# Ledger of designs, part 45: miniprotein binders against q9zu90

Target 1, 292 residues: q9zu90
Amino acid sequence: MKTELEEEEEEEWRSVHEVLLIVLPYLHSLFELLSMIRVSRSLRDAIRDETALWTKLVIEPPLSSRLTDDILSEFSSKSAGKLKTLILRQCLMVTNKGLRRVVDANPLITKIIVPGCSGLTPEGIMECVESLSKNNHKLETLHINGVNGFTKQHLSALYTYLSSEGTIDLEVCPKCDEVRMIPSCSRESCNQKQRKCRGCWLCIPRCAECAVCLVGSDTESQEAACGNDDVLCLECWLVLPKCRFCNKPYCTNHSSRRHEIAITDAASRPSFECEACYYRAGTNPYEVDYQI
Below, E stands for the ipSAE of ESMFold2; O stands for the ipSAE of OpenDDE; V2 stands for 0.75 times the mean of E and O plus 0.25 times the DockQ between their complexes.

## First folded at step 21 (miniprotein)

Design cc2 (at its last read DockQ between E and O 0.87; V2 from the best seeds 0.75)
Fold by OpenDDE base, look of step 21:
Structure cc2 (fold): chain B 292 residues (1-292), chain A 100 residues (1-100)
Amino acid sequence: as target 1 above (292 residues)
Amino acid sequence: TDQEEIKEYMREAKEQQDEGNYELAVLMFFLALFIAREHGDKTMVARIYNRMAKLFSQLGEYEFAIYWYQMALDVATELDDQELIQKVREELERIESKHE
């Protein structure tokens, strides 16, 4: 006879397990999965036994900076060769060898997304795609924006293995003839296959916030504090917080560069100082005639 | 409403956490998180991240707590939620000081 306590524990576990099964498919990243594993041994054991969960591996910040080839191999091995989706965002320590190891162990991968993985090369990606193209298997999605060094020849070679347009997030820019990502445009008038604003981010000025093209006489652009000639559309510029000194906003992606200023006056809106203003003020607080 | 559902899961998660049922608590927070993400409710996402960080802190999983707080901070910074930014920074400082 189970004790009343054992029955209560079993009932509690049943409830946990039921909710777990609902949650698991919706986990966004490996970090979230690892977090669950750290909560209890019971969750760890339940998750470990669910091989289906490991068919998708997503590693993104903040874990990306710590991901080595060996760690990647360890986690990918949990799929038991059934990995289908590999997403590595900004995994700077991952090498061609590391990616190849995963691909060779998981011949059924259909989706590789490795934006910002600067340790990868076009040649490394090519070898992976070639490996996956064996036995009539085809990679369906390859996002390689942020892997530097892609040439037209590399892209052409990739397309010999990848039959569908749109599999790769890189294209030959029609404006500069370089291999780059061509952003979509959110402007309704630009929702045409042959839009005039079709071009890479270097050829077509775009809002750093919403990626709308800033092509045309009627498109006012505002400078962002982000540097790198980042510009904002008027709509985004109006709503973004602005540096108290230079009145330039950061885009959302660069918002972490804001230096918050503790305004002593309770009535004053929270203001920040941009990095450029901060460093100027730090060098000589008296020279910055902030004549607004 | 989706917001009501998020709030309900958050409430339930907190209750479970207070009772020491951390497994159910974390799962309920994840349910809330998924709804918040689906609806693009970044404010609730940030708050859920903060709550997750607190939960892991209570578990003594300080490394994970720090990561969850960092995620909360990143989203709060994006939103210019000064109150949450300040709270999360204070908690991060507190945790970091204890592990030195």
Scores: ipSAE 0.767, ipTM 0.949, lowest interface PAE 0.5, mean pLDDT 88
Fold by ESMFold2, last read:
Structure cc2 (fold): chain B 292 residues (1-292), chain A 100 residues (1-100)
Amino acid sequence: as target 1 above (292 residues)
Amino acid sequence: TDQEEIKEYMREAKEQQDEGNYELAVLMFFLALFIAREHGDKTMVARIYNRMAKLFSQLGEYEFAIYWYQMALDVATELDDQELIQKVREELERIESKHE
């Protein structure tokens, strides 16, 4: 026999559950799932029991910085061998061993996307892909940008294990013959094949913000604050915030390097200093300080 | 109208949050988030991240609240939205002052 309070709680859960069913198809990452399970035991149990959620495992910042091989194995085990898509973004503590354990436990994986996982090596990736190739299974997608050391021989071997439509996000750069990521270019003349800009970041100067090529006499480049000779197209330069001393902007990916001005009045405009200017004590060559 | 739908979900989420119905509140914030992401509305994404962080702070889940605040701060920095940056930093400092 149920009390009136127990009946009301069950009715409220049924209403919540109806909304949960609408949300489930749109969940993206493990962090979002874990956030939901921290809200209540009922959400935790519902998330745990929904098997469709566990054919895809997406781990990215902020959670990725704490992901160990053992934790990865724990979460992948929830797929019960049915994992198809594994996405690990910037998971620096994951090693070849950890990836191999997931792959061995999940022979149906068709997509491995591991950008920025610097703890992985080409040999470790090769072993995983070889393991997946058993029983006429073919990997469909392999994104490995950020794993150092791939050679042409590695790419050639990897393609023998992929499906005929399979993709790898690295290729041989036609300019330097090294295995690199070759950025796409949104510049209209490149899309119309009027400009030949296929090449890696080292071979083709590109805007650090939008990746359009900056080759030819009809393009102007502007120096970025990001370092390493990073440049920007004029369009991106115009809209990005600038260092108050040198007038150079950071691209969006490096915007965290800004040294924001700590004290501002309500009437003042916010500003920042780039790293180079910040460590030079904020000097302005046109400013002269006269003291009595 | 998509912006109006996002605002409606956020209003509903806030109402549920104020009534202590945290399960429904978090789900309404996720619905708003998915619409904002689909339409590329990064300003709304950052605001929803900030709202989510406040909800987890109310729940006492301070580590998750910090993660949601950091995500809000990252997007606000990308947008150069100084008002939101300052607001998020103030909320994050408030959480850091608690030892519970």
Scores: ipSAE 0.694, ipTM 0.904, lowest interface PAE 0.8, mean pLDDT 83
ESMFold2, look of step 21: ipSAE 0.675; ipTM 0.897
ESMFold2 (binder alone), look of step 21: mean pLDDT 82; pTM 0.799
ESMFold2, fold request of step 23: ipSAE 0.688, 0.674, 0.685; ipTM 0.909, 0.906, 0.911
ESMFold2 (binder alone), fold request of step 23: mean pLDDT 82, 81, 82; pTM 0.790, 0.789, 0.794
OpenDDE base, fold request of step 23: ipSAE 0.729, 0.729, 0.728; ipTM 0.944, 0.943, 0.944
ESMFold2, last read: ipSAE 0.678, 0.686; ipTM 0.904, 0.911
ESMFold2 (binder alone), last read: mean pLDDT 81, 82, 82; pTM 0.786, 0.793, 0.796
OpenDDE base, last read: ipSAE 0.726, 0.728, 0.731; ipTM 0.943, 0.944, 0.944

Design cc3 (at its last look DockQ between E and O 0.73; V2 from the best seeds 0.71)
Fold by ESMFold2, look of step 21:
Structure cc3 (fold): chain B 292 residues (1-292), chain A 100 residues (1-100)
Amino acid sequence: as target 1 above (292 residues)
Amino acid sequence: TDQEEIKEYMREAKEQQDEGNYELAVLMFFLALMIAREHGDKTMVARIYNRLAKLFSQLGEHEFAIYWYQLALDVATELDDQELIQKVREELERIESKHE
């Protein structure tokens, strides 16, 4: 006969395990799995034993900055060759060799999503995709924006390895004939009938925040703090936080470049300097004076 | 109604956390997170990230708590939610000063 305490603990674990099975398919990233593992030994063991979890491996910031080829191999090995989806966002320390090792160990991969992995090259990607094409296997998704140097010939070759409905996130820009990412545009006039704004970021002026095109006499662009002549539509400019000195905002993607200004009055709203104002002035953020 | 369900899971998670039932607490927070993500409720996503960070801080998992706070801060910054930004930075300062 079990004690009353032992029976209560067993019943409580059954309840926790039941909820765990509902949650597991919806976990987004490796970080979420690792977090749950740290809660208890029971939860760690349940996650370790659930092999279906390890068919998808998602590493993104902040964890991505720590990912080396060896660490990638360690986590991918948990899939025991059953990995289907590999998502690496801004994993700057991953090289062609590291990616190839994962692909060779996991011949069933159908999705490779590696945006911002600047340690990869078109040649390395080609080798991985070619390796996956064995035994009539077809890659369904290849996202490679941020890998430098893709040519039209690379794209043509890559599509021979993908399924007929497969996608690549780069294409040939109709304006400059270079391999680029082509943003979509939410402007009604562009979406409704004519796609005059179809072109890459270099060819079509666009809002750095919402990607809506800024062509035509009815549009007015506002300068962003992001640099490189980045501009914003009026709607985004109005709602984004502005540099206290030059009144230019960062887009959301560049908001980490803000230099916060420390204020001694706890009731004061925080403010920031953009990088251009910060470095030009050389100001101490804790001693900056405000003006009316 | 879905927002009411998210809030109910959050309330239940906090109750379990206060009773020391961390396994169920974390799972209830993730149930709320699933619903918030499906409906695109980024404000609630950021708040759930913040609650998860507090839970891991209470567990003594310092590094994980910091990463959950960083995730909350990233979303709050994207939303320009100054109230949540301030709250998260205060918690990060508390963790760093206590363990320095």
Scores: ipSAE 0.667, ipTM 0.903, lowest interface PAE 0.9, mean pLDDT 82
Fold by OpenDDE base, look of step 21:
Formats: C-alpha cells, structure tokens, sequence
Structure cc3 (fold): chain B 292 residues (1-292), chain A 100 residues (1-100)
C-alpha cells in the first residue's frame, strides 16, 4: 500500500508532468530549457528523457557568449542524431569545426540559422551543406547573415545543393552586385516581387526600426542616434523616445545605449541622454549647446 | 481575456513559489510566458522574466537569475518601462554585489 504521502507526491508529479508537456514545445531557447533543468532533479530527468525536445537547438544571447564547440557538441548529442533545427545567434566562439561536428552527427538537419556567428566562414558553411546534401537529404533553411566573406561564387555553389530560391537569407543585391541580405519592405505597395526598393541596406535607405523603404520624394526620413547613418521613418520617429538634448531617438535595437536621466521633477517625462550627448557633456558640460 | 489568463497563471505561480513548489511555479510562469508571447504582450513578458529571475534567485541559481534579469531589462528598455528598468537594475546590483 503506497503511503498517503507517496500518493500525494505521485499526484503532484503527474500534475507537474502534464504541465511540463504543455510548456516544452513552446520553449524559445536552450536557456529556457536549462533554466527548467536547474529547478529540480525531477524536471531535469523528465526533460533529459524527452529526446523530441532536442530536435531543435536554439542558442542565443546571453548564452551565445559562452558557447564553445565542445559545449555545442554536448548539447547537440542529446538529440541522438535527430536534430532538425540548429539556431545559433551571435555564437562568436563556434568554429567551422564545431558546426561540422554537429552536422556530421545530425544528418537530418533541415534548418541552420547562424546569424552573427563570426567564427564561421563561407567555406565552413559550404562543407556543412555538402555534408547534409548526401543521401538525398536537403537543407531547407540556411540563414547565414553575419557570416562574413560570402561571394557570388559561394552562393552559386550553395544553390547547387539547395533546391529552392529563398533557402538562403543572402542574395546578390541587384543594386550593388554584392552578396548581402535583402530586406523585405513593410510597405504594401512594395510587396511585389519586382519592387523598386529591392536592394541591400546600403543601397536602399530603410527605417532602422521597421525596415520600410525610404525611397521616393514623399518619404521623410529622420536621423537616429544609433549612428551608422541609421534613419527612421516619420511614423517610427514619432513614437520612439528621444534624447533630451539632441531630440534623436534610438531604434529599438540600440535602445540599450540610452543613458537614463534621473527625473528631478515629478512632472517631467522619463528622459534619456544619448551616448553622443553624454560624452560631450562629460568632456565639457558648458559647451553642450542644448538646442531645446 | 488573454491578459486575465496570464495574470492568473502568474498569481498561481507566485502562490506555488511561496509554498515552495518551485517546479509547478516555474512551469506556471512559463505558461504565462507562452501566452504573453503569443499575444505580443511585451509588458507581461518583461514582468514574467523578472518573476523568473526572482524565483531563480531564491533557488540560489544566481547565474540564471542574472540572465533572466538581463532579459527583463532588455524588454523593459525596449518598452521604456522606467519603473521596471529601475527595479531590475537594483536587483542585478544586489545579486552582483553578493557574489563579489
């Protein structure tokens, strides 16, 4: 006879396991999975035994900075060769050898997304794609934006292994003939395949916030505090918080650069100082012509 | 409403956390997070991240707590939620100071 306590523990565990099964498919990253594993041994054991969870590996900041080839291999091995989706965002320490090891161990990978993985090279990616293309397997998605050094020859070679246009997030820019990402345009009138605004970020001015093209006489653009000649459409500029001193906003991606100003007056809206204004004020607080 | 459901899961998660049922608490926070993400409720996402950070802090998982606070801070910064930004920064400073 199970003790009343054992029955209560079993019932509690059943409830936990049921909720776990609901949550697991919706985890966004390895970090979330690891977080759950750290809560208890029971969750760890339950998650470890669920091989289906390891068919998708997503590593993104802040874990990306700690991901080595060996750690990547360790986590990818949990799939038991059934990994389908590999997403590595800004994994700077991952090398061609590390990625190749994962690919060789998981021949069923259909999706590779490695944006910002600067330790990778076009040649390393090519070797991985070639490996995956064996035995009539096809890679369905390859996002390699942020891997530097891609040439037209590399793209052409990749397309020999890949069956569909759009598998790769890099294209030959029709404006500059360089291999770059060509953003979509959020403007409805630009949704045509032969849109005039088809071009890379360098060739087609775009809102740093919403990626709408700023092509045409009627498109007002505003400067952002982000630097790099980042511009904003009027709609995004209007809603973004602006620097107290220069009235320039950061895009959402660069919002972390805001220096918060302690609100002295209860009636004053939260204001920030941009880095450029902050450093100017730090060097000579009296020379900052605050254009109010 | 979706917001009511998120709030309910967060309430239940907190109750479970207070009772020491950390497994159920974390799962309920993740249920809330799932719904919040599905509905694009970034405010609730940030709050859930903050709650998860607190939970991991209570578990003595300081590294994980820091990461969850960083996620909360990132989203709160995106939203310009100064109150949450300040709270999360204070908690980060507190955790970092204890581990130095």
Amino acid sequence: as target 1 above (292 residues)
Amino acid sequence: TDQEEIKEYMREAKEQQDEGNYELAVLMFFLALMIAREHGDKTMVARIYNRLAKLFSQLGEHEFAIYWYQLALDVATELDDQELIQKVREELERIESKHE
Scores: ipSAE 0.750, ipTM 0.945, lowest interface PAE 0.6, mean pLDDT 87
ESMFold2 (binder alone), look of step 21: mean pLDDT 82; pTM 0.791

Design cc4 (at its last look DockQ between E and O 0.85; V2 from the best seeds 0.74)
Fold by ESMFold2, look of step 21:
Parts: sequence; structure tokens; C-alpha cells
Structure cc4 (fold): chain B 292 residues (1-292), chain A 100 residues (1-100)
Amino acid sequence: as target 1 above (292 residues)
Amino acid sequence: TDQEEIKEYMREAKEQQDEGNYELAVLMFFLALFIAREHGDKTMVARIYNRLAKLFSQLGEHEFAIYWYQLALDVATELDDQELIRKVREELERIESKHE
């Protein structure tokens, strides 16, 4: 009969294993998987040997800048042909050849999401979708915003290979007749009535934070600190943190540009200085103020 | 409830981390993380990212620790959580000073 010490050791081992089995379905991101691999040899071996973990492969910044076709092939091979979802965000070094290799090895893929992968072309995407359509298999999701050069002819051809309810994140903009991403608008008047704001970012002015349209009467907007004439709807402007000096906020995507201000009074709200105010004020002690 | 479960996993994860049982600690932090994500509790997500970063720093996996801190910083900045921003930046500076 096992001793009490041996039973306690088995009990702890079972606890780790039991929790791992619960966590595994949620660890499909490559960064999360790689993090687990670095914890111990036991976790590395468990993850390596569990092919079900590799049905979804997600690579995004900052790790996406390191992804080559060969590295992509290495990690996708762990799927053993079972990959269903491939997500590559801003993977600039992945080419048509690299993507095609993954697709050919994984005929069960139903979702390809490759935003900002500028090394891919419409022709490369078409070849991958054609390959996946073999044996009456249909792609359900194709997100390709940021891959340059899609035309209406490309889009039309792609739809011949998708399932009847398949989606592509690009469509023909009704305002400019170009293939673009068309943002959705959460403004109540647009959701409950005839949609008057259907159009791409170039055709419809929109809040830099929430993408609601800024057209029509009684629409009020305010300048953002983000530059490029970015504006915010009043609702987003009111809630976003403001620069102490010019009272302009950054949108969430540009919030890393804040220059935080030291606080001497605990009752004071935290604040920041935007880039424009920071450099205009000459807070760098080596800069010379040229104003009179 | 979900919030009680998150806090319980966080407490258990810290206990395991303090005992050097990093396998179970990281798994319990991930359980808390996935529940917090489903609940939309971004404050807790940022806190868990910070705890994962500290765990990987203690493991000597500094590249992964930096990435987890960057994730924590991104969410903390979105939330305008100045105390967490300060703590994460201090830890990032401390990791950089160990380039010896």
C-alpha cells in the first residue's frame, strides 16, 4: 500500500494535470503556448504532444515581425493536418509561398484571418482559397484587410469558393466603388433606420475611437491629440483622458504617445502631456525657446 | 460567482508561486485570465497580465516577462490606471538593468 507521502505526491501531480486539461482548450495563441513551454519540461512535452492545441494558430505583434515562412511552417506542422483557424496579424515576412504551404498541409482550414500581411497578394490568396475548395470543402471566413491590391474582380472570384454564408471583411464601398473595409456604426439612428452612413473611412468621416459616423445635422466632434485631423465624437471625447495643456485626448490606439506628468498632490487626477504640447513647450532642458 | 472564482484562482496561484510550484501557478493564473476575459473585467485582466509577467521574471524568462508586462501596460493605459502603469514601468526598467 502506498505511503501517505506517496499519496500526497500523486495528489499534487494529479492537481497540475487536472488543471492543465481545463486550461488547454483556451491556449490557442502561439504566445500563450510558447509561454507555457518555457515554464517546465513537463509542460513543454504535454503541449508538444497535444495536437488538438494546434487547431488554431495566432501570431500577432510584436512576435509577428519575427515570423518567416520557415518558422510558420515549423509551428503549423504541430497541427498534424488539423489546423482549422489561421490568424496572422501584420506578419510582413510571410509570403504567398509560405501561406500556400500551410494551406496545402491543412485542408480543413475554415478561417483565414491575415490583416496587414503586406507580403501577400490577391493572387496568392485566391490560390489558397482554390486549394481549400478541393473535395467540396468551403471556407467560412476570410479577413484580408491590409493585403494590397484587391479589385472587384478578385472579390467576385473569391466568393465563388466560399460557403453560401461565408464572409470577407472587404466589400465594394457604395460611395467610391472601390474595394474597402466598411466600418459598422453603433449610432442609434444608423442601426434603427435606413443606413445612410454605409461607406469606407475615406468616404464617411468617423470618430477615431468608436467609428460612428460624423455626418448629418447636430453632429458635434472635437479634435483628437492624434494628429492627421483625427476627430472624436462628443461621447468619446468626454470620456477619454485629456492633455493637461490643450485638453485634447488621444484615441485608445494612440494612447502610448502620452507623456505622463508627475503628481505632487494625491487628490489630483492623473494627467498627461500630448506630444504636440510636450515638444512645443520645450520641456527638453536642452532646447532653446525661440519665441519672444 | 465569476469574481469569487477569479480571486480564488489568483490567491491559489500566488500561494503556489511562493512555494516554487510554477507549473500550477501559471495554470491557475491562466484560468483566472480566461474567466476575466469572458466577464469583460479589463481591470482584472491587466492585474493578471502583471502577475504573469512577475512570474516569468522570477523564472528568469525575461523576454516573456517583458512581453507580459507590455500587455499589462497596454490595458492599464487603456484604463488610465496610473498606479499600475507606474508599477509596470518600474519592473520593466529593473529587468533592463539586469543586462549585466
Scores: ipSAE 0.633, ipTM 0.886, lowest interface PAE 1.0, mean pLDDT 81
Fold by OpenDDE base, look of step 21:
Structure cc4 (fold): chain B 292 residues (1-292), chain A 100 residues (1-100)
Amino acid sequence: as target 1 above (292 residues)
Amino acid sequence: TDQEEIKEYMREAKEQQDEGNYELAVLMFFLALFIAREHGDKTMVARIYNRLAKLFSQLGEHEFAIYWYQLALDVATELDDQELIRKVREELERIESKHE
């Protein structure tokens, strides 16, 4: 006879397990999965045994900075060769060797997304794609924006293995003939296949916030505090918080650069100082120590 | 409404957390998080991240707590939610100071 306590524990576990099964498909990242594993041994054991969860590996900040080739291999091995989706965002320490190791162990990968993985090279990506193209397997999605050094030749070679247009997030820019990402445009009038604003971010000015093209006489652009010639459309500029000194806003992606100013006056809107203004204020050239 | 559902999961998660049922609590927070993300409710996302951070802090999982607080801070900063920014920074400082 199970004790009343054992029955209660079993009932509680059943409830947890039921909710777990609902949650697991919606996990966004490895970080979330690891977080769950840290809650209890029971959750850890339940998750560990669910091989289906490991068919998709998503590593993004904040874990990205700590991901090594060995750690990547460890987590990818949990799929038992059934990994289908590999997403590595800003994994700076991942090398070609690390990625190749994962690919070789998981020949069924259909989706590779590695934006900002600066440790990768075009040649490394090519080797991975070549490996995956064996045995009539095809990679369906390859996002490699942020991997530097891609040439037209690399892109052409990739397309020999990847038959579908749109598999790769890089294209030959029709404006500069360089291999770059060509952003979509949110403007309704630009939703045509042959839109005039088709071009890379260097060739076509775009709002740093909403990616709308700023092409045309009627498109006023405003400077952002982000630097790098980031510009904002008027609509985004109006709603974004602005530096108290220069009145320039950061885009959402660079909002972390805001230096918050503790305004003592309760009535004043929270204001921030941009980095450029902050550093200028620290070099107050007008602190002339008038030592008389 | 989706917002009501998020709030309900948040409430239930907190109740479970208070009772020491951390497994159910975390799962319910995740359910709330998924709904909030699906609906683009960044405010609720930030709050849920903050709650998860607190939960992990209570579990003694300080590293994970810090990461969840950082996520909360990032979203709160995006939203210019000064109150949440302040709260999260205070908690981060507290955790970091205890581990020095």
Scores: ipSAE 0.768, ipTM 0.947, lowest interface PAE 0.6, mean pLDDT 88
ESMFold2 (binder alone), look of step 21: mean pLDDT 82; pTM 0.796

Design cc5 (at its last look DockQ between E and O 0.90; V2 from the best seeds 0.00; counts 0 for: SAP 71.996 > 70)
Fold by OpenDDE base, look of step 21:
Structure cc5 (fold): chain B 292 residues (1-292), chain A 100 residues (1-100)
Amino acid sequence: as target 1 above (292 residues)
Amino acid sequence: TDQEEIKEYMREAKEQQDEGNYELAVLMFFLALFIAREHGDPEMVARIYNRLAKLFSQLGEHEFAIYWYQLALDVATELDDQELIQKVREELERIESKHE
C-alpha cells in the first residue's frame, strides 16, 4: 500500500511531468534548459533522459562568453550523435577544433548558425561542411556572418557542398563585390528580387534599427549615437530615446551604452547621456578649480 | 486572449512558488514566457525574466538568478522601463553584495 504521501508525490510528479512535456519543445536556449535542470533533481533526470531535446543546441548570451570547446563537446554529446541544429551566438572561445569535434560526432547536422563566433575561420567552417557532406548528407542552413575572412573562393567552395542558394547568409555584394551579409529591406517597394537596394551594409545605407534602406532623395536619415556611421530612419529616430545633451539616440542593439542620469526632478522624463557625451563631460578641461 | 493566458500562468506560477512547488512554478513561468514571446510582448517577457530571477534567487541558485536578472535588465533597457530597470538593478546589487 503506497502511503498517502507517496500517492500525493506521484500525483504531483504526474502533473509536473505533463507540464514538462508541454514546455520542453518550446525551450529557446541551453540556458533555459540548464535553468530547469537547476530547479530539482526530478527535472534534471527527466531532461537528461530525453535525448530528443538535445537534437537542437542553442547557446547565446549570456552563456556564450563561457562556452569552451570542451563544454560544447560535453553538451553536444548528450544528443548521442543525433544533433541536427547547432546555434552558437557570439561564442568567442569556440575554435575550429571545437566545432569540428561536434560536427564529427554529429554527422546529421542540417543547421549551423554561428554568428559572431570570432574564434572560427573560413577554413574551419569549410572542413566542417566537407565533413557533413559525406554519405550524401547535406547541410541546409549555414549562417556564418561574423566569422571574418571569407572570400569569394571560400563561398564558391562552400556552394560545391551545399544544394541551394540561400543556405549561406553571406553573399557577394553586387555593389562592392565583397563577401558580406546582404540585409533584406522592409520597404514594400523593395520587395523585389532585383531590388535597387540590394547591397551590403557598407554599400547601402540602412536604418540601424529596422534595416530599411535609406536609398533615395526622400529618405531622411538621422545620425545615431552608436557610432560607426550608424543612421536611423525618421520613423525609428522619432520613437527612440535621445541623449539629453546631443539629442542622438542609440539603436536598440546599442541601448546598453546609455548612461542613465539620475534626474532629481520628478517631473523630468528619464534621460540618458550617450557615451560620447559622458566622456566629454568627464573630461571637461574647464573644470580647472581655479584655486585662486 | 494571449495576454489573459500569460497572466493566468503568471498567477498560477506565483501561487505554486509561494507554496514551495518550484518545479511547477518554473514550468508555468516558462509557459507564460513562450506565449509572451510568440505574442511579441516584450514587457511581459521582461517581467517573466524578473520573476524567474526571483525564483532562482529563492532556490539559492544565485548565478542563474543573476543571469535571469541580466536578461530582464536588457529587455527593460530596450523598452526604457525605468521602474523595472531600477528594481532589477537593486536586486542585482543585493545578490552581488551577498556573495562578496
Scores: ipSAE 0.773, ipTM 0.947, lowest interface PAE 0.6, mean pLDDT 87
Fold by ESMFold2, look of step 21:
Parts: sequence; C-alpha cells; structure tokens
Structure cc5 (fold): chain B 292 residues (1-292), chain A 100 residues (1-100)
Amino acid sequence: as target 1 above (292 residues)
Amino acid sequence: TDQEEIKEYMREAKEQQDEGNYELAVLMFFLALFIAREHGDPEMVARIYNRLAKLFSQLGEHEFAIYWYQLALDVATELDDQELIQKVREELERIESKHE
C-alpha cells in the first residue's frame, strides 16, 4: 500500500502530466522542447515517449546559430523516420550534406522551410527534393529564400517534384525575369483596381515595414534609417520611433541597430541615435564644448 | 478574457516557482505564452520570456536562461520598451557576474 507521501507525489505528477498534455500541441520550436526537457527527468521521459513530437522539427534563433550538420542529425534522429515538417531559420552552418542526411532518413517530409540558410545551394536542394519524390511522394511546401543561385530552370524542375498545389517562396519576377521573392501588396487600391504591382524588391519600391508598393501618383514615401534603398510608407513612418538627429526611423526588423540614449526621467520620451548618425558624429551633438 | 487568463497563469506559475514546483511553473508559463502569442500581445510575450529566463537561472540552467533573456531583449527592442530592455540587461549582467 502506498504511503501518504507516495500518494501526494503521484497526484502532483498526475497534475503536471495533465497540464503537459495541454501544452504539447502548442510547442513551436526545438528550443522550447529542450527547455522543458532540462527542467526534470520526468518531463524528459514524458516528452521522449510522446510520438506527436516526432513529426515536426523547428530550429530558429537563438538556437539556429549553433546548429551544425552533426547536431542537426542528432536531433532529427529522434524522430525515427517520422518527420513531416522541417523548419530551419537562419541556420548558417547547415550544409547540403546535413540537409540530405535528414531527408534521406525521413522519406515522408512534406514541408521544407529553410529561409536564410545560406550554406545550402540550389544543387543541394534539388537533390533533396528529388530524393523525396520517390515512391509517389510529393513535397507540398518549399521555402528557400536566402539560398543563392536559383534559376528559372531550377524552379521549373522543382515544380515537377511538388504536389499540384505545392508552393515555392521564389518565383520569376515579371519585371526583370529573374528568380526572386515577390512580396504581396495589401494596399487597397491595388487589390480593388487590380494594379500590376507584381515585382521583386529591386523592380518595385516598397515600404520596408509593410511591403505595400510605393509607385503611382497617390503614394508617398519616407526615408528609413535601415539602408540607402529602404523607404517607408507614410503610415508606417508616422508610428515608428525616430532617430533624434536625422528623424529617420528603423523598420521593426532593423530595430536592434538603435543606439539608445539613457533616460533617467521616467516622464521623458525615449530617444536613440541611428548607426549613421552615431558613427558620423563620433560624439553626442548635444554635448556643448565652450572655450575660454 | 484572454488577458485575465494570461495573468492568472503567470501568477500561478510564480507561486509554483516560489514553492519549488518547477515542472508545473514552467508549464504554466508556457500556457501563458501560447495565449499571449495567439492574442497578439508581444509586450506580454517579452515579459513571459523574462520570467522563463529567471526560472532557468534559478534551476542553474544558465545557458538556457541567457537564451530566454536574449529572446526577451529582442522583443523588447522591437517594441522600444526601454524599461524592459534595462531590466533584462541587468539580469543578463547578474548571471554573467555570478557565474564567471
């Protein structure tokens, strides 16, 4: 017969396990999974036994910067061939060999999403997709933006391996005829009037924040601090924080480039210097140097 | 509301953490996190990341604590939330000075 201490410990685990079953379908990334595993052996064992976790592998920042081919192989082997979705975001150290090993071990993969994995090549991607097409299997989703060197011939060949409604996040730009990512445009006038704003970032100026096109007589663009070519629509410009010296904002993706200015008064509005103003000045322009 | 549910899970997680029930604490923080993501509340997401970082620091999992703090700092920076940015940077410095 169980003691009261043993019954209390069993009830506490039963309560934890009940909550774990609620959490499991919402796990997004490997980092979240690994974090739970580090809490206790009981959680590690429960997660190891959960088959649903074997079908999806998501590696993204911050963990993606440490991901090598060997580490990728170690984590993917835990799926025991049942992987269906592979998502690697900005995994710069993953090579064609590393991806191929995962694909070869997991013939049921339907989604490969590898944005910013600059260690991959079009040839490596083609080999993986060809391997997956065996036994009447069809890849459904292929996101490869950030892998350099895709041609029209590559896209044409890739679509022969995908399902009839399969998607690739690159396409032939109708303006320059190059293989590019083509942003969508949410501007109401484009949607209602069927404006022809289909084109890559090089061919059609777009807001760096929301990607709406900035062409035509009814558009207005504002400079961003992000880079020489980056502009913003007025709506985004108005709401984004601005550099105190040049009044240019960063888009959200580049907000980490702000050089924050320390504020001790809680009622004071926060301010920052953009990188261009910070490095150009060398000193804070509000520091006054009086001589004599 | 979803906001009330998030705050309740956060309170419960903190109570479990204080009692040393780290398994339930981390799960409650994750429940709050998933609701905050679904609701589109990035300020709450950043604060939950900060709470998770503190939990892992208390567990002695300092590498994971640093990663969770980095996630909190990234979101706080995107939001231009200076108070949270300062809080997270102070916690990161505390971890490095305590364990160097």
Scores: ipSAE 0.689, ipTM 0.906, lowest interface PAE 0.9, mean pLDDT 82
ESMFold2 (binder alone), look of step 21: mean pLDDT 81; pTM 0.787

